# VH-VL binders against Monomethylamine corrinoid protein 2 (mtmC2), part 15

Target 1, 218 residues: Monomethylamine corrinoid protein 2 (mtmC2), of Methanosarcina mazei (p58978)
Amino acid sequence: MTNTEIFNKLTNAIVTQDIAGCAKLTQEALDAGISPLDIITKGLSPGMKIIGDKFEAAEIFLPQIMMSGKAMSSAMEILTPELEKTKVEGEEGTGLAITFVAEGDIHDIGHRLVTTMLGANGFDILDLGVDVLNETVIEEAAKRKGQKIILVGSALMTTSMLGQKDLMDRLREENLRDSVKCMFGGAPVSDKWIDEIGADATAENAAEAAKVALNVMK

## First folded at step 4 (VH-VL)

Design S25 (from E04a with heavy chain N57Y S103G G104Y; framework fv_erenumab)
Fold by ESMFold2-Fast, scan of step 4:
Structure S25 (fold): chain C 218 residues (1-218), chain A 119 residues (1-119), chain B 110 residues (1-110)
Amino acid sequence: as target 1 above (218 residues)
Amino acid sequence: QVQLVESGGGVVQPGRSLRLSCAASGFTFSNYGMHWVRQAPGKGLEWVAVISFSGRYKYSVDSVKGRFTISRDNSKNTLFLQMNSLRAEDTAVYYCARHYDYGYYFDYWGQGTTVTVSS
Amino acid sequence: QSVLTQPPSVSAAPGQKVTISCSGSSSNIGKNYVSWYQQLPGTAPKLLIYDNNKRPSGIPDRFSGSKSGTSTTLGITGLQTGDEADYYCGAWDSSLSAWVFGGGTKLTVL
């Protein structure tokens, strides 16, 4: 089986909520010598984008997106130890990533991927979890004024994405905007949206998030 | 020590309403999706409804859709099931259950509360 | 009527071994992980097996699960009178977009 065929099968497993198949295909891909990053970026993440788009369009409902999330989670249980083997330890910390899923959003598997990738690439992690109030994010940033901080928020739906604009507005009101970097992701998030709300970056997919975050923290 | 305690069950006539509650303790309630699962007398388990950890997204099976509404209050660590237009076929023990890892399986269950719809 | 099929009852003597079967289809057991639940008389269900063959903390290794194709089995060795219960298999069903359960198997230890 070609790498492209394996990636397409992984994408289909996510989209069809094939939990056991997703785990099996992930292990087969690793056994075939495919890198954990390629498995994520070329196989798994495309599936999550498809399922997120379907959920936003009301073509699927909460149970289906939860089960697609479980399929991704099963793959990540296999991939996380492999990603951690490549973790680079430096004396100088890269900075602190405060990670969170927007208020009112469901479990975002992309959030878990981003958090894992940031940690694997030298960031200290403060994971606030899911359904996080903007006020909580502001409070955690304010406590750490003077530290190298990147706020990393994700949203799966357009309605929860609007909260990112409110967060940026509040950071300016609280005179904290210049104290942090802000990177937002999720299926509805675009470069145009980032420019519009005045944030610092977005990543095309979760596996590239660490590279983008490292660049904005220079 | 995870605990889930249901209440609000009782005997009610067809067409009436009941609201069930499930009080959660021993874990960060707001980080977990929650389910209602029921069991008719002498019968097996039937999944009824699910709600996301925020309460914003919810889903109920077609047999109760429009009659039952799942909701939660994270400030009180409490899950609810509002049951309207009750029918004899809704007679069951109702369990709240926690899912782990995006709802795949039910890792903790409450003791159940009995709903009897009888004339 | 249940989506997954189990035998209604099984029985064995203390110290013996018993196997409880559960049959489904390609839309449930065939592509998704299986869980098993134990329900002692008058009590709530308790998670016994998850992800086909894993045990939660506190579940003794006398209990085991396995999956083959569209079927799964629960194995219990060294039977004890305290094992008398109803046992339910459960899985996600991709076609129904629902969590589904077997009809339950009543285990009697005599």
Scores: ipSAE 0.055, ipTM 0.593, lowest interface PAE 6.9, mean pLDDT 83

Design S26 (from E04a with heavy chain N57Y S103D G104A; framework fv_erenumab)
Fold by ESMFold2-Fast, scan of step 4:
Structure S26 (fold): chain C 218 residues (1-218), chain A 119 residues (1-119), chain B 110 residues (1-110)
Amino acid sequence: as target 1 above (218 residues)
Amino acid sequence: QVQLVESGGGVVQPGRSLRLSCAASGFTFSNYGMHWVRQAPGKGLEWVAVISFSGRYKYSVDSVKGRFTISRDNSKNTLFLQMNSLRAEDTAVYYCARHYDYDAYFDYWGQGTTVTVSS
Amino acid sequence: QSVLTQPPSVSAAPGQKVTISCSGSSSNIGKNYVSWYQQLPGTAPKLLIYDNNKRPSGIPDRFSGSKSGTSTTLGITGLQTGDEADYYCGAWDSSLSAWVFGGGTKLTVL
């Protein structure tokens, strides 16, 4: 099979909720020498986008999108150990990454990948999940004053990205801004946005996110 | 059927204020982000402001920051734009538009309300 | 002045086909999804195309969209006099932190 054929079959396995087929095709892709990140970004994530669009259009219902999520999870079970091989060895105590998807946003594929890459690169992880209130993020940061912490937020919708500014404002109001580093990602997030809200960094993709986070924490 | 109806436009002198309203019906208003987009006479479309589904988070184009405030009342299915310190260059038809996700395209638009800032 | 570049006008006869171009950069069309809007004289804009190439319910298949690199095109086949309108491309611009539109293309059907 060509790489394009494998990617297309992976996408179809997600869309058709083929859990066993998705796992099998993921292993075949690895055996063919395709990188774990390419399998995710070129094969699996496009399928999740398609199924998400169908759900938004009311062509499918919640149980069907949940089953596509299970197919994705079965593939990630196989890919996670391979991603762990990218882990940078060395000094313990890189810091804690508190990871979350902004309030109003349930898109978790990019978030899950970023969280995995951070863990593979020496961060301890506190994953708050999706649709996370800023109050929750503030509370978790406040509990850990004096620790090396990076807040890693993602937003795939422009409206949920606006919550990142509110989070920065609240960190300043609570006298927590200087106690944490802040890295935000997602399609609408830019260097200009990061500068406007006074955050520390952004990264173009999940692989870059871990490297940027390590640099920010130095 | 999704419907958006703007009101509140008119003729005002420079430095005055206007409050625009957009009445929404035919969908669960509180599940969608909302935008204001304007169009000056004979010109193209210019995005003005956005507000999140809950009303908590807001963002606007730099040229109106500090002068315009977007807000919403989900209990009344209504979007607002408070326009203070109006300038001649704010003269435009103002449209409210619904935010449909991913890259925030505008899937439904109101018919617009005209704001003319002149002496 | 607009961030996305469109030709100011295009014309064709009824029944013909036309293509309207829209050029951007890596921070808008190159990174984000594109939408197209039709504005009939004296009316509000109407969504024609979203997510680069998808049509909303009720939009005839005579309208199509495509994206390549930092450019996008709107195709209209079987032109009708009722298609006379201004057409706008639009996208989020991640570097400007704003939604941006093309300058608009006036379609005249002869």
Scores: ipSAE 0.000, ipTM 0.485, lowest interface PAE 12.4, mean pLDDT 84

Design S30 (from E04a with heavy chain N57Y Y100P D101E; framework fv_erenumab)
Fold by ESMFold2-Fast, scan of step 4:
Structure S30 (fold): chain C 218 residues (1-218), chain A 119 residues (1-119), chain B 110 residues (1-110)
Amino acid sequence: as target 1 above (218 residues)
Amino acid sequence: QVQLVESGGGVVQPGRSLRLSCAASGFTFSNYGMHWVRQAPGKGLEWVAVISFSGRYKYSVDSVKGRFTISRDNSKNTLFLQMNSLRAEDTAVYYCARHPEYSGYFDYWGQGTTVTVSS
Amino acid sequence: QSVLTQPPSVSAAPGQKVTISCSGSSSNIGKNYVSWYQQLPGTAPKLLIYDNNKRPSGIPDRFSGSKSGTSTTLGITGLQTGDEADYYCGAWDSSLSAWVFGGGTKLTVL
């Protein structure tokens, strides 16, 4: 089977909640020599984007998104150890990524995947988890003024995007904006939104998030 | 360790309402999705509703659509099922059940509370 | 009728082994992981097997699960009188967008 064929099957497995098939196809892709990053960016992440878009459009509901999440999670159980093997011992100095989700639940798989990818690529991780208040993020950033820090947050819905704007406004108010880099992701987050709130970047998917974060932290 | 205790069941006439509760203990309630599953007398298990970790997202099956509403209060470690316009076919033992993160199964169940809809 | 098909009853003697079958389709068992639940008379269901063949802590290895194609089986060895119960298989069904259960199998230990 071609790489394109296996990527399309992985995407379809996510979209159709084919949990066993997703895990099997992920292992087959690894066995065929396809890189973990390609499996994620070309197969799995496209599926997550499709189901996220369908959920936002109310074309699918909570049970389907939960089980698509299980399909993705099953693949990531296979891929995470492989991603961690790529991290070179002694790699540090890339900076600290403070990761958080304003609201938990749906798409926290994306958050965990981003956190894993950042760690595998040399970032120190401070994962604040889900349902994190902006006050908490500000406090953690303020404690570490002068360190190389990137704030990595995600929003699940349009209402939680307003929290990202509030965080940016508060960083400016506290004179912390220039002390950190800010990268936001999640289904409703777009390049247009990042420009509007004055953040540094968006993460389209977890593999790109690591690349973008590294570029932003240069 | 993990414990789920349902309450609020009873005998009611058709068209009336009941509110079921499920008190959770022994785990961080806000980290888990929760379900309601029912079992009619002498019959098998039927999934009814699910709610996400925060309570923001909910879903109920078509047979109870518009009549049942699932909700939760994470500050009180309690799950609810508001049951309106009850019908005879809603007669069942109602169990609350825990959904582990990214699982497809129910790892802990409450002991159940009985709802009987009859005239 | 239930979406997943189980025999209504099965019986065996103490110390013997028994297998309970559960048949589905490509939209449920064929695509997804299966779980098994034990319901002792007058009690709530208890998880026995998850993700096809894994046991929760506290479940003895006398209980095992397996999946092949669109079917799954629960195996119980060294049968004890305390194993008399109803057993249910369960899985996600992608066509129905619902968690579904088998009709249940009543195990009698004679």
Scores: ipSAE 0.363, ipTM 0.732, lowest interface PAE 3.9, mean pLDDT 86

Design S31 (from E04a with heavy chain N57Y Y105A Y108I; framework fv_erenumab)
Fold by ESMFold2-Fast, scan of step 4:
Structure S31 (fold): chain C 218 residues (1-218), chain A 119 residues (1-119), chain B 110 residues (1-110)
Amino acid sequence: as target 1 above (218 residues)
Amino acid sequence: QVQLVESGGGVVQPGRSLRLSCAASGFTFSNYGMHWVRQAPGKGLEWVAVISFSGRYKYSVDSVKGRFTISRDNSKNTLFLQMNSLRAEDTAVYYCARHYDYSGAFDIWGQGTTVTVSS
Amino acid sequence: QSVLTQPPSVSAAPGQKVTISCSGSSSNIGKNYVSWYQQLPGTAPKLLIYDNNKRPSGIPDRFSGSKSGTSTTLGITGLQTGDEADYYCGAWDSSLSAWVFGGGTKLTVL
């Protein structure tokens, strides 16, 4: 089977909620010598984008997107050890991603997918969960000063988005701003907002979040 | 130990309302999608509704759409089913069940609460 | 209106083997995962099989599931009197946008 054929089958396994088939195809791709990163970026992530678009268009329903997420997770369990071997072989450490949601139920699905994608792409993960106070984020960053850290936060509403500015202001006041990178996502978050508060990047969707984070951390 | 306990059933006249509750314990309730499944006397199982772990997304079978509303309170580890405009056909034992996130199966079930709609 | 079709009853003696069939269509069993449930008289259903052929913790290996095309079977070996129950198959139905169950099969262990 060609690499393109394997990628197309992986994409279809995600879209059709084929959890077992996704795991099997992922192992077959590794056995064929395909890199873990290519399996993710060319096979699995395209499927997640398709399923997300279909869900937003009401072409599929809650059970289907939940099961597509599990198909992705089953593949990631196979790929994570392989990605970690690459780091040990002389690639510098990617860093720690501290992930959190201030509020908003809809961002819980996106938050979990972003966290999973960051982990698959070599980040160590500290997931603070939902309804997280800025003080908690500051405390976790402060006790890890000197480590490569990216703060990954989500906001659904304008009031939660204003909390991102408060977080940036607090980082500056406590002399922590230069010791971390900051990536924020969510419906109201724009490039103009990121520039205004002085953060580093925005994550528009889970598939792109890892690429953006990797670029920010290099 | 993981358990679900339903309450709120009873005998009610057609057109009236009932609110069912399901108390969860022994697991992190907020991590799981939850379902309501019913069983009419001497009949088989019929799925009724599902709610996502956060409560944001809900979905129900067409026969109850507009009459039944599923909801949850994660701070109290409780699932609800608000049943309006009850019909004789809604007479059943109502089970709450946990969504087994890997499969779409129902891995943990409560003991059920009985709803009888009669005049 | 059972969307999935099961035989209404099956019987076998203690220590024997039995299989319970469940037939569906391309919109349910044909493309989605299948689960099986055991319901003892007067009790809530209990999950026996998920993802076509997997057992949750605590379910003995006497119970097995398999899926082929648009059909699935539950196998029970070494039958015990305590296995006397109603058995239901279940799956998501993409055309109905609903979880569906079979009509149930009553297992009698004589």
Scores: ipSAE 0.006, ipTM 0.481, lowest interface PAE 12.5, mean pLDDT 82

Design S32 (framework fv_erenumab)
Fold by ESMFold2-Fast, scan of step 4:
Structure S32 (fold): chain C 218 residues (1-218), chain A 120 residues (1-120), chain B 110 residues (1-110)
Amino acid sequence: as target 1 above (218 residues)
Amino acid sequence: QVQLVESGGGVVQPGRSLRLSCAASGFTFSNYGMHWVRQAPGKGLEWVAVISFSGRYKYSVDSVKGRFTISRDNSKNTLFLQMNSLRAEDTAVYYCARHYDYSSGYFDYWGQGTTVTVSS
Amino acid sequence: QSVLTQPPSVSAAPGQKVTISCSGSSSNIGKNYVSWYQQLPGTAPKLLIYDNNKRPSGIPDRFSGSKSGTSTTLGITGLQTGDEADYYCGAWDSSLSAWVFGGGTKLTVL
C-alpha cells in the first residue's frame, strides 16, 4: 500500500471517530516502515484539523470532537514508545521546555502532542497544563534563571492570543526576557504577531514546533 | 482524593424545574470534562450530558435537549444541571462523572448521586 | 432496550469463576474501546476496566476484560460475596454520537 493511501486512511479514521481503526492503521504504518513523525504530520494531524474546522463551523458537536481526540490518543499510545526510543539514543540536555495552554479544548490535544514531540527530541519538560496564568509562567522561569529555557505556549482564540503579549511584557518587566526563548502557536498566531510582540518563533503544529524549538535553542 | 458530591435533588411536580449541583475536590477541576449520567429506579445507566473542561462546549441527548442545560463554574469547582419542564420519565438518580479526555474515554470517577422524583 | 446487550443475571459460588458478556454492533464495540463498571447495592458505579482490558489502580487482577469483534466480556475469578453487584459495559457509539451502556448484569454469589 502507498504511503499516501495509509495517510488518507489515518485522516479518515480521526474524522470518523474510528478509535480501534486509528490504532490498527497506526501500527500498520509503523510496520510498513513509516516514521512516527510522518504518521503524525501527514496522517493524524490533518484529521484533527478537519474536525476542528467542522466544529468551528457547527457541523459537528462536542461528543464527536472528544471521540476524535480519543482516536488520536489511541494512535499516540502506539507512537510514544517509538518516539521515546529515538530520545534514548540521542543526547539529552537540549534544555527545558515549559509548556502551557491559555485555554481551549481543541488546543489541549495539540498542546499534549507538542509537549510529547519536544520530549522525544531531547527537551526536559515542565508541563503546566491548561488555563495557565502568566504569573505562574513567570514564576517558573524566574526559579530557573541561568538555565536554557524555552517557553512554549498555545492559544486557540484571539483573546487568549492577547495574553501572549502580556506574557512578553511581564518577562521584560521582570528582567527575564533575555533569559528565555519564547515560541507561541495556535490558530490565530502568525509570524506578524510574533514580530509585533517580540517573541522568538511560532509553532503551528507538533512537528514544526519540535524542529523550530531545536533550532532556536542552538 | 478525588471526590464528587451531588445535591439539589428532590420531589417535584411535572412541568417544574430543579437545578442539580456537583461539588468536585481532590483534582484540578478545570482540566477535566464532566458528565451527567442518570439511572431510573430499577433500570440501567443512561448518559445525559457532557461539558468540556473550559465550559465552552456542551452537548446533551435529544430527549432532554431544550429542557436541560449543563454548565460549570471552574472558580467554585462546581458542575450544574438545570432541569426545566420535568417529566415523569426524568425520575432517576443523577450522577456526575469525570471524563478523562485525550488519554481515556471513560467515566473514571462518579459521585454518589442525587435523587430526582417527578410525580403528580 | 439498551443498544448493548447483557444477560440480566449470572450466579456462581464463592471461589468460582464467572464471565459476563456484552454484545454490540460495528458502530460501538466493533470499532471503539470498552469500559466496565461495578455498582454495589445502593452505591454509585465504580470503574473496573477501561480501554478493553486495562485496570485502574486499586482494582485487583481477579477482574479482567477482553474484546472480540462486536462483543466484550468481563471475567471475575476467585469470586467473593463482596462481588455481588450490577455490572455494566459501556462504549462510544459512532452512529448515535453518544455514550451507551449495557442493560446491566446482576451477579449473585451463592
Scores: ipSAE 0.005, ipTM 0.507, lowest interface PAE 10.8, mean pLDDT 83

Design S33 (framework fv_erenumab)
Fold by ESMFold2-Fast, scan of step 4:
Structure S33 (fold): chain C 218 residues (1-218), chain A 120 residues (1-120), chain B 110 residues (1-110)
Amino acid sequence: as target 1 above (218 residues)
Amino acid sequence: QVQLVESGGGVVQPGRSLRLSCAASGFTFSNYGMHWVRQAPGKGLEWVAVISFSGRYKYSVDSVKGRFTISRDNSKNTLFLQMNSLRAEDTAVYYCARDHYDYSGYFDYWGQGTTVTVSS
Amino acid sequence: QSVLTQPPSVSAAPGQKVTISCSGSSSNIGKNYVSWYQQLPGTAPKLLIYDNNKRPSGIPDRFSGSKSGTSTTLGITGLQTGDEADYYCGAWDSSLSAWVFGGGTKLTVL
């Protein structure tokens, strides 16, 4: 099967909550010599965007998006070891990445992928998980004032992006903004949005996220 | 040690309401999706409702939709099920159950259950 | 009636092995991972197997799961009297958009 055909099948497996098929197709893509990053960016992530858009439009509901997330997660179990083979050794003492999914987001495999790539590139990781309250992020940053820290947040829905603005506003209010770097990702996050909320960076995909994070921590 | 403790069950007449609570301890409650699963006397398990980590998103099965509402208070580590317009068919033991964070789609910990009896 | 089909009962002697079957369709077991739950009399269900064949910490290797096509099985070896319980299979059903369970199998060890 062509690369385009397998990407389309992966996208469809995510959208239809075909968990077993998603894992099978992911392994077939690797066996066909397709890079782990291409499988994610051209096959799996497009499916998550489609299902996220349907959820925002109220065409599907919580159970379907959870199980689409499970399909993505099953693929990531296969892909994570392969991504580790491409890792770049970071400078010792690169810093701490505090990773989280913006308040109100559902389980986000993109968050796990970004976290994995950051760890592979020399960051120490403190993963706060999903649907994380801004209060929790601020508390964890405040505990570690003086450490080299980057806050890495993701949003899958447009409504969850407002939480990113709130986080930036609260970092300023708590006198923590200058103590951390902030990088936000997710399908609705753009360079324009980053500029508007006064964050430090965004990246197009998880591999670029690690590269960008290393750059902003210089 | 993960613990889930349900309360709020009882005997009620048809058409009345009950609110069930599930107190969670031993884990970061806000990192987990939560479910309600029920079991009628002498029968099997029936999934009822799910709620996301933050409580922003929720869903209930069609048989209870409009009558049952799942909710949560993460500051109190508590899950709720508001049950309105109760019917005899709702008579069951109600369990709260945790969805596994890393691999969703199965129920890794269950509470001991609370009994709801809707009188004839 | 249950969406997934299990035999209502199974029995064997202590030390023997037993297999409990669970049959579904392409919309549930065929597309999704299966979990198994043990319910001792008068108690809440307990997770035994998840993702077809994985065991949570604390579940002995006497318990195993397998999946083939639209069916799954729970295997129990070295049966003990403490294994007497109802056993339920469970899976997501993409057509119903619901988590579904089998009707349960009562295991008697005599």
Scores: ipSAE 0.455, ipTM 0.778, lowest interface PAE 2.7, mean pLDDT 86

Design S34 (framework fv_erenumab)
Fold by ESMFold2-Fast, scan of step 4:
Structure S34 (fold): chain C 218 residues (1-218), chain A 118 residues (1-118), chain B 110 residues (1-110)
Amino acid sequence: as target 1 above (218 residues)
Amino acid sequence: QVQLVESGGGVVQPGRSLRLSCAASGFTFSNYGMHWVRQAPGKGLEWVAVISFSGRYKYSVDSVKGRFTISRDNSKNTLFLQMNSLRAEDTAVYYCARHDYSGYFDYWGQGTTVTVSS
Amino acid sequence: QSVLTQPPSVSAAPGQKVTISCSGSSSNIGKNYVSWYQQLPGTAPKLLIYDNNKRPSGIPDRFSGSKSGTSTTLGITGLQTGDEADYYCGAWDSSLSAWVFGGGTKLTVL
């Protein structure tokens, strides 16, 4: 198969909710020498965009998008170890990314992509998962005071996005604000919101997130 | 069935305070974010404030920041809006409304009228 | 001034169909879900459409929503006198960090 054919099959596996086929095609792509990043950006992510667009158009409903999410997750289980192997050695580490999805929010796919892209680009990762209390984030940052840390939070719902402001306020109250960098993402997040809450950055998508994080940590 | 009942409105002079309440029933109150939305006489809808299901996360429109505070008591199934330093332009019917998943207002109370008049 | 733009009024005869437009930008309708609300005279608003085109239980299929780019429309077929109301579109605005509503459209069935 050509690389384009493999990418199209991966996109189709996500769209058709083919969990086993998605994993198999992902392994075949790796075996063919295709980079993990290309598998994600040219094969898998286009499928998730199609599914998201269909969901917004009410052509599909929550069960279908969850099944496409499982197909994506099966591919990411294969790709994550390969992405981690590509980390550059020999220089000082880029820093630690503490990644999380805000309290009350269980949306995982974007978070997994961002976390994986950060790891591939030289960050050490502490992934706290989904539905994470701000207190937990604060505690993990506090016990690593003196390390280069970026807090990377995602929120897809407006009420869980409001938790980003509370996190910033809590960092200031605990005298931790100057000890970390903060990058937030999610559909309701804007540059205006970042400025308003006093965070450091936002990124429009997972591919851009690693580039933005590297610039923030300079 | 879902019911939201507002109270606490009235006629008040500029610079004074009012506390609005919204009593919720027919659903698990602590599972939902809640909003206050207002409507000035003869005008359209204006969003005022939101509070998360736990009460920890709050946000309000800029025109009321520092004057209005949204809060809730999940043990009493009640939403509150503390309104300080009231101005004539705050005159409106105030609705409480329930937040649903993607950010829409699925149930509304009947409203309580606040008139700020000299 | 409202952030979302609606015509101030529309009118049609009973049994006809009408479309109410709502125009926004890339920071609101362009990237976020749209909802529509019906406000009968002297009553609280009622959810009519959510997630761009979905109807809650109890809303007849005469009401429909659609979204294209930075605009959304509410369609009403088989107009009845009981449909006389103000109609509002609404969405989160990522740039303003606020829920925004259209200015409202008064529907007259006459």
Scores: ipSAE 0.007, ipTM 0.511, lowest interface PAE 10.2, mean pLDDT 84

Design S36 (from E04a with heavy chain R56S N57Y, light chain S97R; framework fv_erenumab)
Fold by ESMFold2-Fast, scan of step 4:
Structure S36 (fold): chain C 218 residues (1-218), chain A 119 residues (1-119), chain B 110 residues (1-110)
Amino acid sequence: as target 1 above (218 residues)
Amino acid sequence: QVQLVESGGGVVQPGRSLRLSCAASGFTFSNYGMHWVRQAPGKGLEWVAVISFSGSYKYSVDSVKGRFTISRDNSKNTLFLQMNSLRAEDTAVYYCARHYDYSGYFDYWGQGTTVTVSS
Amino acid sequence: QSVLTQPPSVSAAPGQKVTISCSGSSSNIGKNYVSWYQQLPGTAPKLLIYDNNKRPSGIPDRFSGSKSGTSTTLGITGLQTGDEADYYCGAWDSSLRAWVFGGGTKLTVL
C-alpha cells in the first residue's frame, strides 16, 4: 500500500481503539522502509489529536481515550528501539532535558512522545512524569548546576499556563533562570505567552519539540 | 457582545444541594477558562473555582473543596457549579466570570444569582 | 480576612483626584499581574485595569493603575458622581494557588 494509505490506516487504528491493528500496521510501516519519525508524525499523532479533540468535546469518555492510548503505546513499544538505534553523526552531548507535565492520561501519552523524541535526538533525559510540582522541577535543576539543561513542560489548559508563569518566577527568585533553557508547549501556549513569561521557546507538536529544543541549546 | 447569565440560585436549608448554571453567548465559549466568584452580603469578592477551556482542569478554593464541583458543557455554552452540603457561610451572590488569558484576570462577569442558606 | 489590604473607604469631591491603595506580598502582587474591578451599587463587578496598568476598551483614561514592589494603586481623576462604587484589586497568589482580592474600598463622591 502507499505511505499515505499506511498513515491513514494508522490514524484510523488509534481513533477506533484497534490495539492489535495499530501494532501490526506500525510493524508493516517499518518493514516498508518508512522512518519511525514519519510513522509517529504522519500516522499516529494525527490519530491522537482526533481522539483528544473528541474527548475534550465530550464525544467520547475516559475508557475510550484510555484504549486509544493503549493502541498508541503498543506502537511506541515497537518504535522506541528503532528510534534509539538512530544517531546524529558527529552530534553528542546536546544536554539534559528535564521533562514534566501537570496531569492526565492523554497528557501522559503526549509527554512520553515528547520525551522519546528528545532522547532520540541526543538529549539525556530526566523524566519527572505527571502531577509535578514546580518546587520539584526547581530542586532537580538546582542539583545540576553547571549542566546544559532545558526544562520541557506541557500545559494543555489555561490554568496550567499560569503554573508556567509561577515556574519562571520561582526560577528567577532562586537565581536559576539564567542557568536553564525553558520550552513550554500545549494548545493554549503561544509565542506571545512565551514572551510574556520570559521563557525561551514553544513547539507546536512533539516532533517539532525536538527540533526546537536542539536549536535553543545551541 | 459577550453575555453571561447565571441561574439556579434560591433559598435552601443547611445540608441541601443546589446546582448553578451560567449561559454564555457572544464569544467562542470553548476558547476560555471560566470562574465562579462569590460575594457574601455586605462583604467583598471571594474566588471559588476555575475550569480550563477544555474542561480537563478544575481547581477550587479549599473552603469548598469536596463540596463544590465546577463543570462545563462546551456544546451548550454552559458552565455549572454543583454545590453540596451547603452551609450558612455559603450564602452569597454567585457570579460566573470569563478568564482572560495572560494574567488570569476576569474580563466579563454575569449579573449573579443569589444563594441563601437559611434554617 | 482579605489577603490583599485596601482602605475601607475614600472620599473626594466631583472633579478631584483620588488614589486607592492595595498592599500584598511577594507571593501575589510582588510577582504577579494586578487587576482592578469597579462594582456599582447593586451590580456585578466590571474590569477597570488589567496587567497592572492597561485599560480595556471603553474604560476612560481618567482611570489608571500602577504597581511598585508588593503594592498597587488605582488612580481616578476628574471624579464624577457615577464613580461612586466599591473598588477591588485582584491577583494570583502563587503560595495559596488561588486568585485573591482586596477587601474593597467604598468611594464616596459628594
Scores: ipSAE 0.000, ipTM 0.421, lowest interface PAE 15.3, mean pLDDT 82

